# VH-VL binders against ADP-ribosylation factor GTPase-activating protein AGD1 (AGD1): the designs that were tried, part 2

Target 1, 225 residues: ADP-ribosylation factor GTPase-activating protein AGD1 (AGD1), of Arabidopsis thaliana (Mouse-ear cress) (q9fit8r1to225)
Amino acid sequence: MHFAKLDDSPMFRQQMQSMEESAELLRLRCLRFYKGCRKYTEGLGEGYDADIGFVNALESFGGGHNDPVCVAFGGPVMTKFTIALREIGTYKEVLRSQVEHMLSDRLLQFVNGDVHEVKEARKRFDKATITYDQAREKYLSLRKSTRLDVAATIEEDLHSARTTFEQARFHLVSALSNAESKKRFEFLEAVSGTMDAHLRFFKQGYELLHQMEPFINQVLAYAHQ

## First folded at step 1 (VH-VL)

Design b6 (framework fv_bepranemab)
Fold by ESMFold2-Fast, scan of step 1:
Structure b6 (fold): chain C 225 residues (1-225), chain A 117 residues (1-117), chain B 112 residues (1-112)
Amino acid sequence: as target 1 above (225 residues)
Amino acid sequence: EVQLQESGPGLVKPSETLSLTCTVSGGSISSYWIAWIRQPPGKGLEWMGTIYYSGSTNYNTAVQSRVTISVDTSKNQFSLKLSSVTAADTAVYYCARDLGYEYFDYWGQGTMVTVSS
Amino acid sequence: DIVMTQTPLSLSVTPGQPASISCRSSQSLLHSDGKTYLEWYLQKPGQSPQLLIYEVSNRFSGVPDRFSGSGSGTDFTLKISRVEAEDVGVYYCMQSIQLPLTFGQGTKLEIK
């Protein structure tokens, strides 16, 4: 009687190499994207500070009837403009915060590559591979002259090592596949969320300024006199 | 699924070293033992030696002093080198897979080697 | 070294008739693990050898059930119940109980 042999799958080796190459390429691209996002959020922060400076300076012209310069140079309308510009600045800060959360909570995780389940599965697979390789070498060396109890132990060790190796292989493939799927969804959510944030930012800004359109037109008409 | 393919020079001069390569496709070599078996024209089969992916080898004592089998895991290749060849080494050389039970379940198609000047 | 001796060295059979090939080893192929390490291979004209039977009587994957192996100790037999044209070739027995691995000298099967 002979038990069926366990075969090292060609698909497994090809799949492992492909997955490792894809993981490294993803890590490098995520690192580049992280750096780009960092530069973008820093620019948004500087822009916000500049916006506040602009609005504060303009506020001096909104002093109402107790300031003759304010009355002559725009009065209540200028106050409306400064309020609108402050709100737009707030929208920019919200946008900055949303993009920054992508860097801290999602993109950095991809760059670091730290997934506990994958690390544990790989460690177990490595150990199982070494044990299986050693058991196979011992088994190959068995001869008729080998002591009966020693030969029996070597055969049992080979079967045990083979089973453990196959289980570890299966778990590693499953862990890698699950990790890839999770990274894909998190990446897509982060990018789409960022685009939605931009859409909301421009829409809110447009709506606010659209409400100011009558006042803009009134000031422009007055200035042409 | 696993395929084995031998390659070699075809013609080797007496006293030189014969070098043959066995390329394994359709699977990693890390779970296989690979054996080299030769067959002189019109004669039977002779086992030359077996190697495991780790480099561990067993050789036929008849050729042990002249034979070296090696493995390149990065290329999925096994090599056989036979030194000081004579006309008696003229044969078809096969590589064959063993999963650790000392029988050969898949064979390459063989490569003919002629030792002549 | 274990010497493997096959008989006959050649035989011719009419299609559909049975064929029997014997293999004798110079010492027992029974291992202490209870297994007997005797294999049969077929080499068709112009082709590589292919495994037919392992551990005396176990048929390898894809091998037709008309092939059967039997024997114990030092005497083994390969039987083909109904020879077909595709069965033409040289049959080899091999022992794998100890190194060096050794083959019988081969039995050539021909169709009449």
Scores: ipSAE 0.000, ipTM 0.388, lowest interface PAE 18.3, mean pLDDT 80

Design b7 (framework fv_bepranemab)
Fold by ESMFold2-Fast, scan of step 1:
Structure b7 (fold): chain C 225 residues (1-225), chain A 120 residues (1-120), chain B 112 residues (1-112)
Amino acid sequence: as target 1 above (225 residues)
Amino acid sequence: EVQLQESGPGLVKPSETLSLTCTVSGGSISSYYIAWIRQPPGKGLEWMGTIYYSGSTNYNTAVQSRVTISVDTSKNQFSLKLSSVTAADTAVYYCARQYDFLTGSYFDYWGQGTMVTVSS
Amino acid sequence: DIVMTQTPLSLSVTPGQPASISCRSSQSLVYSDGNTYLEWYLQKPGQSPQLLIYEVSNRFSGVPDRFSGSGSGTDFTLKISRVEAEDVGVYYCMQGTHWPYTFGQGTKLEIK
């Protein structure tokens, strides 16, 4: 919460306007980022499909262990290479799933939930403000000569408008506070989780290939002979 | 430390299917080859087949038409099924881990073995 | 299939004396990657086989240095420099170069 106090002052209105502008900018940037995340996860999915396609194509040369061509091409070596490629593919699929969950799903939920609520609360507040301002002006225009029944109606309208205004103001402030609170935790957690997913992906890939390095060097040395 | 434990029936009737299970504990099977090796009483070792945790298999030609090895990664279990058994299939059956495909092709950890007798 | 032949089939040694077991394959065990996938296993009485040597000459973890493997092509040897009582059992060579994997018939080592 950024508001100094919850009352109808120039300072309150300025802080409210600033937070509303911040929320709208956040919504637009989140939507743009969400679109980027969707494109990224689609690319990761296509990459996984390509990996599986490559492995299947490689296997088509040797077939299963019963295939004479597979035996002729070294059997166990071909199997090791094929299995390693499948492992790398599964690491990409895990990364895709993690990015989709942490960025796309969470960002979309935040935009459609919390940020949308701020916009709706703002619309209700704007309407209540106009109604309250009109009722106040009408009340302030009352004179001693005004009919008692007319004055009573104006006073009732003012009371009703003020109550609606204060409820709408409270709801807007609550919505903004919720969005600010969610922003800190959701975005930091989503970004950190996504970076951790990439760290795990590269670490798993590195460890698989690093463990294979002596084997790769042996095969390369043999092939060079 | 990795532990392998075989389980299954001690007695199987001729012409029936032998079913054995190997349970792995103390380690992840995600890079394992698991082999089944048998030993008839008083005789030597015979490799029957190997499976990678992904389901890829390789079988000994002597039993290829009768043997099926499968894996259940959710239970860390590997299973051996041998159909149409005869007295010649009487043996101690071992499961053994073949060290993962990146570090070698040797059987580094063996289960304690389970005796299977084929008799009516 | 590759035939693995072990000699002798049985061997009796006095504690502290050396022992030697030979293994011959019907075809070269040199794989296309330049490696030779020949292993030695020991099965002690009433126990499961245990790995001693892999890739001809590499001792598995925990295996005493008195065990050594050597050989190339089709002829391989397992040597125990000083036999101890705990070394009693049946020794098997195995080839992993050609499918199906095959074992030798075994060599029983006994203490005099």
Scores: ipSAE 0.000, ipTM 0.376, lowest interface PAE 25.5, mean pLDDT 78

Design b8 (framework fv_bepranemab)
Fold by ESMFold2-Fast, scan of step 1:
Structure b8 (fold): chain C 225 residues (1-225), chain A 119 residues (1-119), chain B 112 residues (1-112)
Amino acid sequence: as target 1 above (225 residues)
Amino acid sequence: EVQLQESGPGLVKPSETLSLTCTVSGGSISSYYIAWIRQPPGKGLEWMGTIYHSGSTNYNTAVQSRVTISVDTSKNQFSLKLSSVTAADTAVYYCARYSDRYWEGFDYWGQGTMVTVSS
Amino acid sequence: DIVMTQTPLSLSVTPGQPASISCRSSQSLLHSDGKTYLEWYLQKPGQSPQLLIYEVSNRFSGVPDRFSGSGSGTDFTLKISRVEAEDVGVYYCMQSIQLPLTFGQGTKLEIK
């Protein structure tokens, strides 16, 4: 297609097509991943609610010395376990919040399309394309009877329009490439940050339970007597 | 999805001007050429011309002196005017979108509108 | 103008058998950008034309893999590996390397 466009436009067209296809594939995959993240955070929230329900039910056995059932069934032990389980629940809520705000929000930005810089570059490119097409049409319609000064002006206009078009094209390609690179690094940072959040969650949970291990073992040994 | 629809009078008298409109919906027109292609009854396809969103046009030299294509961006409409019509201009007229992203050709076509030139 | 010549003008094929359509251009369709500007279109009875193949051998979105295009320079071929009933219609080749855009005469494919 070279009717009203540059001879090299097929090359540029292919480059733009590839970039647009890559952006759309990224958008669709990010949308799928976003839905997965929403399901995961929903599960974490349900898990937190279930943990609270479990802890509240168990806490009924953690009453004081005035409750004969609690005295018989290890009230102080149940109290220690409920405190630890509530703390672990808090860690799950922190993880849920981190996944939601560090990863899900970033994915939603990717799904929502072009950034301001790209939109502005596209507008400039469209304007430059129109101007170049018009200048080229005038140049191709030059008659041998056209005044020398008018012909010179049309030739200068064509040269200027072509230069502006090439600059706008380069700027659009640069803006798209920069936007893609920024999204790539931000995506990697968000995913890596989320994995670090999981590491901290499991480490914190492990440390809390590890400190309780002697107590857990003492209670288990007592129960096996 | 992208849809193109032709409209205009089905009957035109000899020597008059044929005027057709193509309405585009469901997709972008700013990065595409819109072409007019006709098909006389029982014959093959003939390209009439193309227009870019900017208003820039290219015409088939066989009809160049008689054909004008224009765009109304506010209505997403493209028009074809063919002057001094004769019986030879009797055909189904199609508008089609020409892909500008990878040279995919005419990726979407209208249903076509039959134009008969008769007194 | 570039003249596009198709052969045969019509063919009848038993379902499941292959079909082959030839298209020849009066001059090379290879552009200085390295691409060959040759397309294939199908017009089913009572319908508008639809794009099948672009740049000689690339199937358009949604086109079954039984359709394939090949060729270079001035000699091109559209092949259907196993013809199905829905493949009935008129096939057109088109060049887009220079104005005016020109189509072949069309090849009518029928089932027998």
Scores: ipSAE 0.000, ipTM 0.386, lowest interface PAE 15.4, mean pLDDT 80

Design b9 (framework fv_bepranemab)
Fold by ESMFold2-Fast, scan of step 1:
Structure b9 (fold): chain C 225 residues (1-225), chain A 118 residues (1-118), chain B 112 residues (1-112)
Amino acid sequence: as target 1 above (225 residues)
Amino acid sequence: EVQLQESGPGLVKPSETLSLTCTVSGGSISDYYIAWIRQPPGKGLEWMGTIYYSGSTNYNTAVQSRVTISVDTSKNQFSLKLSSVTAADTAVYYCARVEWLYDAFDIWGQGTMVTVSS
Amino acid sequence: DIVMTQTPLSLSVTPGQPASISCRSSQSLLHSDGKTYLEWYLQKPGQSPQLLIYEVSNRFSGVPDRFSGSGSGTDFTLKISRVEAEDVGVYYCMQSIQLPLTFGQGTKLEIK
């Protein structure tokens, strides 16, 4: 008869339980982070729509040639500001797309992804466990009256089943460790890539606004007079 | 026949790191765990930790912050490093093979005496 | 941690007489698999410990049938039916149901 956990030692059980608990905790934290990233991405999309609305409202000045305000500022300067604001909006949309692709999509795959190697190793481990249980029970039932040839066969079967089980256990532990390391590396790369995307966004925005600085200062000086 | 042999220093100064090696002969280290057990003079046995040949470890919480057990499969060797030693770490150190189903120590090394003294 | 308590701490026996050593655990050593994870070890003077009995009552290979283990739950006994000179040493019980692995404090067997 096969009993639950008959073939796991307390030491192995605690090791595997700890690994599985760590994996589940990591999954839950990544899921929570994914929800936060999706909310952030939705916010960026709403921000882009608001930016377009702002630019369209600003363009209404250019249509009113009889408006003293438009005349006071001059069409060319207003045109430069409008173009710059649309460009900044484009940079925000690129950032949104990059965050969605690099972080949110990858995190969803990470949370819901299949780990084929772990599943295969677990299947092998389960089979080896059953075989070892059966061999162990036969070995433990040996009596002094048992024929030497029968006893020798049972001992050989036990040794073979034990070796197979230990190999399967090793492969399962290795598969779990490798899967966790791979996921951790991909997660860190995705987060780092997202920070690089923000760096590029702010750098592009800064470069554009820096080029506009003479015109901004010109208008400010005129208005301050 | 599988045999285990410990080696290391006889004397270690307080605050230094103790390093011990366990060499396996006569069999493959891939088919069991190796444990380290120590025995202070005139006292009982204390389990320190266990390592599988994959490098997976379990440590006694009493020494967890100071102990590291590692394996070198190419040399059939296991090692124990214990940092920041004190007089309380003076003991005979054993390595032993763990029959994993029972967590029973079925083969023991001869033991190596380590004295922590200034 | 599971605490293992041995009684007596020492005993002196005339050769050929029986000896009995008790071991108590602070928690049950019975696992859900139906097995009880208790071992007995003997350390002869100047030697490494050696495994005598695993899972309460199973003699390890090469261990004389003079040695027998019994017990369940939290109470266990090691018996030597007829003590011989070579049986002198310190006997330890150990639990392997829960980390950290813990030993009893030891029982010293001496010949009178």
Scores: ipSAE 0.000, ipTM 0.418, lowest interface PAE 18.4, mean pLDDT 79

Design m1 (framework fv_modakafusp)
Fold by ESMFold2-Fast, scan of step 1:
Structure m1 (fold): chain C 225 residues (1-225), chain A 119 residues (1-119), chain B 107 residues (1-107)
Amino acid sequence: as target 1 above (225 residues)
Amino acid sequence: EVQLVQSGAEVKKPGATVKISCKVSGYTFTDYYMNWVQQAPGKGLEWMGWVDPEDGETDVAEKFQGRVTITADTSTDTAYMELSSLRSEDTAVYYCARGYWSGYYFDYWGQGTTVTVSS
Amino acid sequence: DIQMTQSPSSLSASVGDRVTITCKASQSISNYVDWYQQKPGKAPKLLIYAASNLETGVPSRFSGSGSGTDFTFTISSLQPEDIATYYCQQYNSLPLTFGGGTKVEIK
């Protein structure tokens, strides 16, 4: 005989598993990106410290006002160079801070944000599925000889279990969809923001050095005398 | 099912080194951080550090820096915590705990490894 | 480091009593607090995550609340199997820090 069948389909189960795998893969890729960004900001910090060391050494070499070394190096022009180098250092620190902000406040919070909701929705769905399966087995065991009070309880339990199952299914699908949408949006913002920060950094650096070009040429011309 | 199984109890002399293992099963080892937590007799829990099994990256609490080395072997799905220059104060139960992103949500713990440091 | 001050250090209550444990962070940590139960000779078990979310399989008599610096863990009706030490833990910043623990005993 052919008895009552389940209302869910194999295609739904395949789609849900595919969504879960995609959401997890995207989360792991975002986590790897965060780790790469953190390494990059650490490198920027070390580079910034080295740049400050260079500027400090250059200032020390100049020997202050009116000493023979400072006079030999053109005095005021050398002062312009040290000011420009410190300003470039400030631009590098702004770049580091902007990238760091995406790691600590945006990207990191984003990577972790929905994991519990998805995990809990998944666990609730699994529990609801087991309960629904058990209720269905009891319902399928009903016979004409089954007491009316017992049969009524089993039918009500089946209805309740199915409602809980459908609710859990809906919440799991919603959680997965929301998690994936949030991850795509935040990832794109983080990457785009980083590229914009680099663009502004190089533009500011270029503009400052471009203004210094006449003084650079003056010093170079003097050095070739 | 997820399981974290730690190596057995150790008795060491002061100045020795101890290496504790935590073998995992039931999940993808590289998807979670592995954290190590110390609990001295009659005392509370103290975080020691974590390792990311995917790339071997670690963070270690300042109190344990210089003496603790945390590693992971992806070929055997096993995390390790090595503590050197042992003192009587290191007598404790050591736990491994999987965390989702550093210390977030320690949902599974090892059974604990008792380390006794005695002269 | 973020200090987690847990109170009381110990308490005794009767079966069926409402038990409340508090945890205070030395600086704002949003909702980044988990709560663990540890029975003698056993590893800790996660009960509450992100301040107020009940872990799967944990009885509904356990609950958590709070945000910022002040957090509360509650057992609405204490059962004999709840005899344990309870710990809060912050994960807002490294190093991760635990509260000192609250030992719950039945009278």
Scores: ipSAE 0.000, ipTM 0.407, lowest interface PAE 15.4, mean pLDDT 80

Design m10 (framework fv_modakafusp)
Fold by ESMFold2-Fast, scan of step 1:
Structure m10 (fold): chain C 225 residues (1-225), chain A 121 residues (1-121), chain B 107 residues (1-107)
Amino acid sequence: as target 1 above (225 residues)
Amino acid sequence: EVQLVQSGAEVKKPGATVKISCKVSGYTFTDYYMNWVQQAPGKGLEWMGWVDPEDGETDVAEKFQGRVTITADTSTDTAYMELSSLRSEDTAVYYCATRYYYGSGSWFDPWGQGTTVTVSS
Amino acid sequence: DIQMTQSPSSLSASVGDRVTITCKASQSISNYVDWYQQKPGKAPKLLIYAASNLETGVPSRFSGSGSGTDFTFTISSLQPEDIATYYCQQYNSLPLTFGGGTKVEIK
């Protein structure tokens, strides 16, 4: 046999290194985006608390008992406005929950590691590589004077080890490719779902306030008298 | 290859300040949060806070707010935890820890070896 | 803050026994739970991450399961070297919180 044909491909090692580096870069970008999502949801929560404080303060002019001061400062209309603002707050809380559970949770899951299949494929590949290297070393030690039965066994072991190595190599590349594709599509789905959640949030808020438009205009007209 | 190496044991008097270091090697320091965890003698683990070495932002548990300062020096790949106004209750082993996932191959232990701080008169 | 209630606080079992430790979160944390092993005088060692994933280099006798609020850590066949205190930890939200720990001893 030609010993040079038993050497592993340097190009495969380079391809694996490149794939690992690409996967790690993607993970780091997702971690940075996760940090951004955390800041966004924290901001939504703080904004919600501030909004509730504002509505609670305003409610004293409209939501009170039969108080002459409350009645004088627009009672029934102020009650409509405070109810609408609390409803908008509910929409904001739904949005915050959706961003947290649909996007942030998925990003954290992605950042926290490879799927089981990739880990097992890598472990199998590493073991197959060691086995193949050992079998190759034994084969390279063969001399023409080596017993024929011993030589036959070593050749069979080498053939078996090479086949296992090639299968593990293919399986690892496939597992990495499939895992990245799955993560990419799940990520895009989560981001798109988050954008849809924003669309629904603004649409609900708009529709609520649009229904209030006659009352807004009435109050504005009254205030100029 | 990935290692977190902490500074040595400290003995301090009540009211003093202690500063513990955690030197990182084997991964990109700025890519992951560095956490600090306290373990009092014979007790469990308690999270103190973390720092983002990339921008220096920190988050600190309520129990330690006002007394703990967590920092990171990217030029030396070293994180620091400084605890002021020391009390006898601060006697503990302090750990630095990061959560790092290496996508393939060998895994590592993400915790430092611990630094014993004894507060005594 | 999310409270992690771990049980039992201690247990004694024979070599070869199946050991089960549970951890209950005060609110849903999906699968954002890690399990650590701490031997006397040593730093904690990660065994299980994201509730059910075995860390590379960790013996297959260790496993984790659960989602939401209820989590389980199992040692399928206890070995002498497994004498340690085990902790669960959530990372769903800040502050990060640990369970109280379970001390495992061989009888």
Scores: ipSAE 0.000, ipTM 0.411, lowest interface PAE 17.7, mean pLDDT 80

Design m2 (framework fv_modakafusp)
Fold by ESMFold2-Fast, scan of step 1:
Structure m2 (fold): chain C 225 residues (1-225), chain A 118 residues (1-118), chain B 107 residues (1-107)
Amino acid sequence: as target 1 above (225 residues)
Amino acid sequence: EVQLVQSGAEVKKPGATVKISCKVSGYTFTDYYMNWVQQAPGKGLEWMGWVDPEDGETDVAEKFQGRVTITADTSTDTAYMELSSLRSEDTAVYYCARSYYWGTFDYWGQGTTVTVSS
Amino acid sequence: DIQMTQSPSSLSASVGDRVTITCKASQSISNYVDWYQQKPGKAPKLLIYAASNLETGVPSRFSGSGSGTDFTFTISSLQPEDIATYYCQQYYSLPYTFGGGTKVEIK
């Protein structure tokens, strides 16, 4: 949104209302997005739990001493595979933690902080507007017969009310503009950071398994006999 | 989901006081103003006032000044509207409705019927 | 106080008809007008906000227009479920004020 003028005009008021409507819509969308983020991080946590379950099953199958698998080259295989799978599981937990922090925690801070600031600025603006309108009405009712001390008080009140109104208007515009600019950068940073976390997750997993590839191939060749 | 749930119907004698509650859920109570609207039988809607749950600030329409007290309890996420010195003309359905910065009422309570009779 | 004069007080139309309701403010209020639907025994429901914006989940047959002092609410093709009383409301200044309402019935 942009403001053509920073005076009390119908166009200025329409622009402010549009910005406030946009802020409320943004707030509701952010809350829906937060619910999606929670669902995603829960899925990542379940993935970690599944990995641990699989590792525990492999350890149970490999057993201890004198297992045919252990005796016939299988012991080192079971140990090496369970270690690798555990590490992949921890990579998923790191990803979950990073996603939760970047998407959920950061987004809540934005929603709670900026929404309250705009609400308070609007309340102050509304009060200042009423006060200014009342002072202006009294000023316009002044007659030559009005007592000098009364006229002076009314003029002083008008000046004070106008100053408060101008200040409140500036604060409201600033709060709305600040919220709009923050929403774009906070959202982009959170999403981009999340994608970077995924990139690191896949790289770590790939590197771990890639280093094991010669060993995996050797075991597969043996198993075919 | 956002819900505003009001207390049940009341039957009062003239001169009595009635206190209606509006319990909210599904949103942050202190982020919105809570408004009260009166609707007499077969008549239109009339705004009574609002409270800001964050600081307890209120504004009440001139017609109801002196008889209406609007409050909010943030520990239970409940808004209240108390109307004193009841008259037969106060027989109406009373609604709570939330608003944000502007006076747009996007969610309403189901309404509470107050009947003033001898 | 800003007075909102709503017309007509009631109307009867057939399913599929175009229904138009008007609201006139006693002073210029820019676009600070909302429209509500109230079905018998139910709370009002927001349909249109800021004169011309359709609330989420509201059917596209409902629309609003106007600015300043004259506002119009339209149902492009009346459906049986649209039987209700419709209210305009200004929020330009306190106290918030509503129009007298328009009762819409089917023939």
Scores: ipSAE 0.000, ipTM 0.412, lowest interface PAE 16.7, mean pLDDT 80

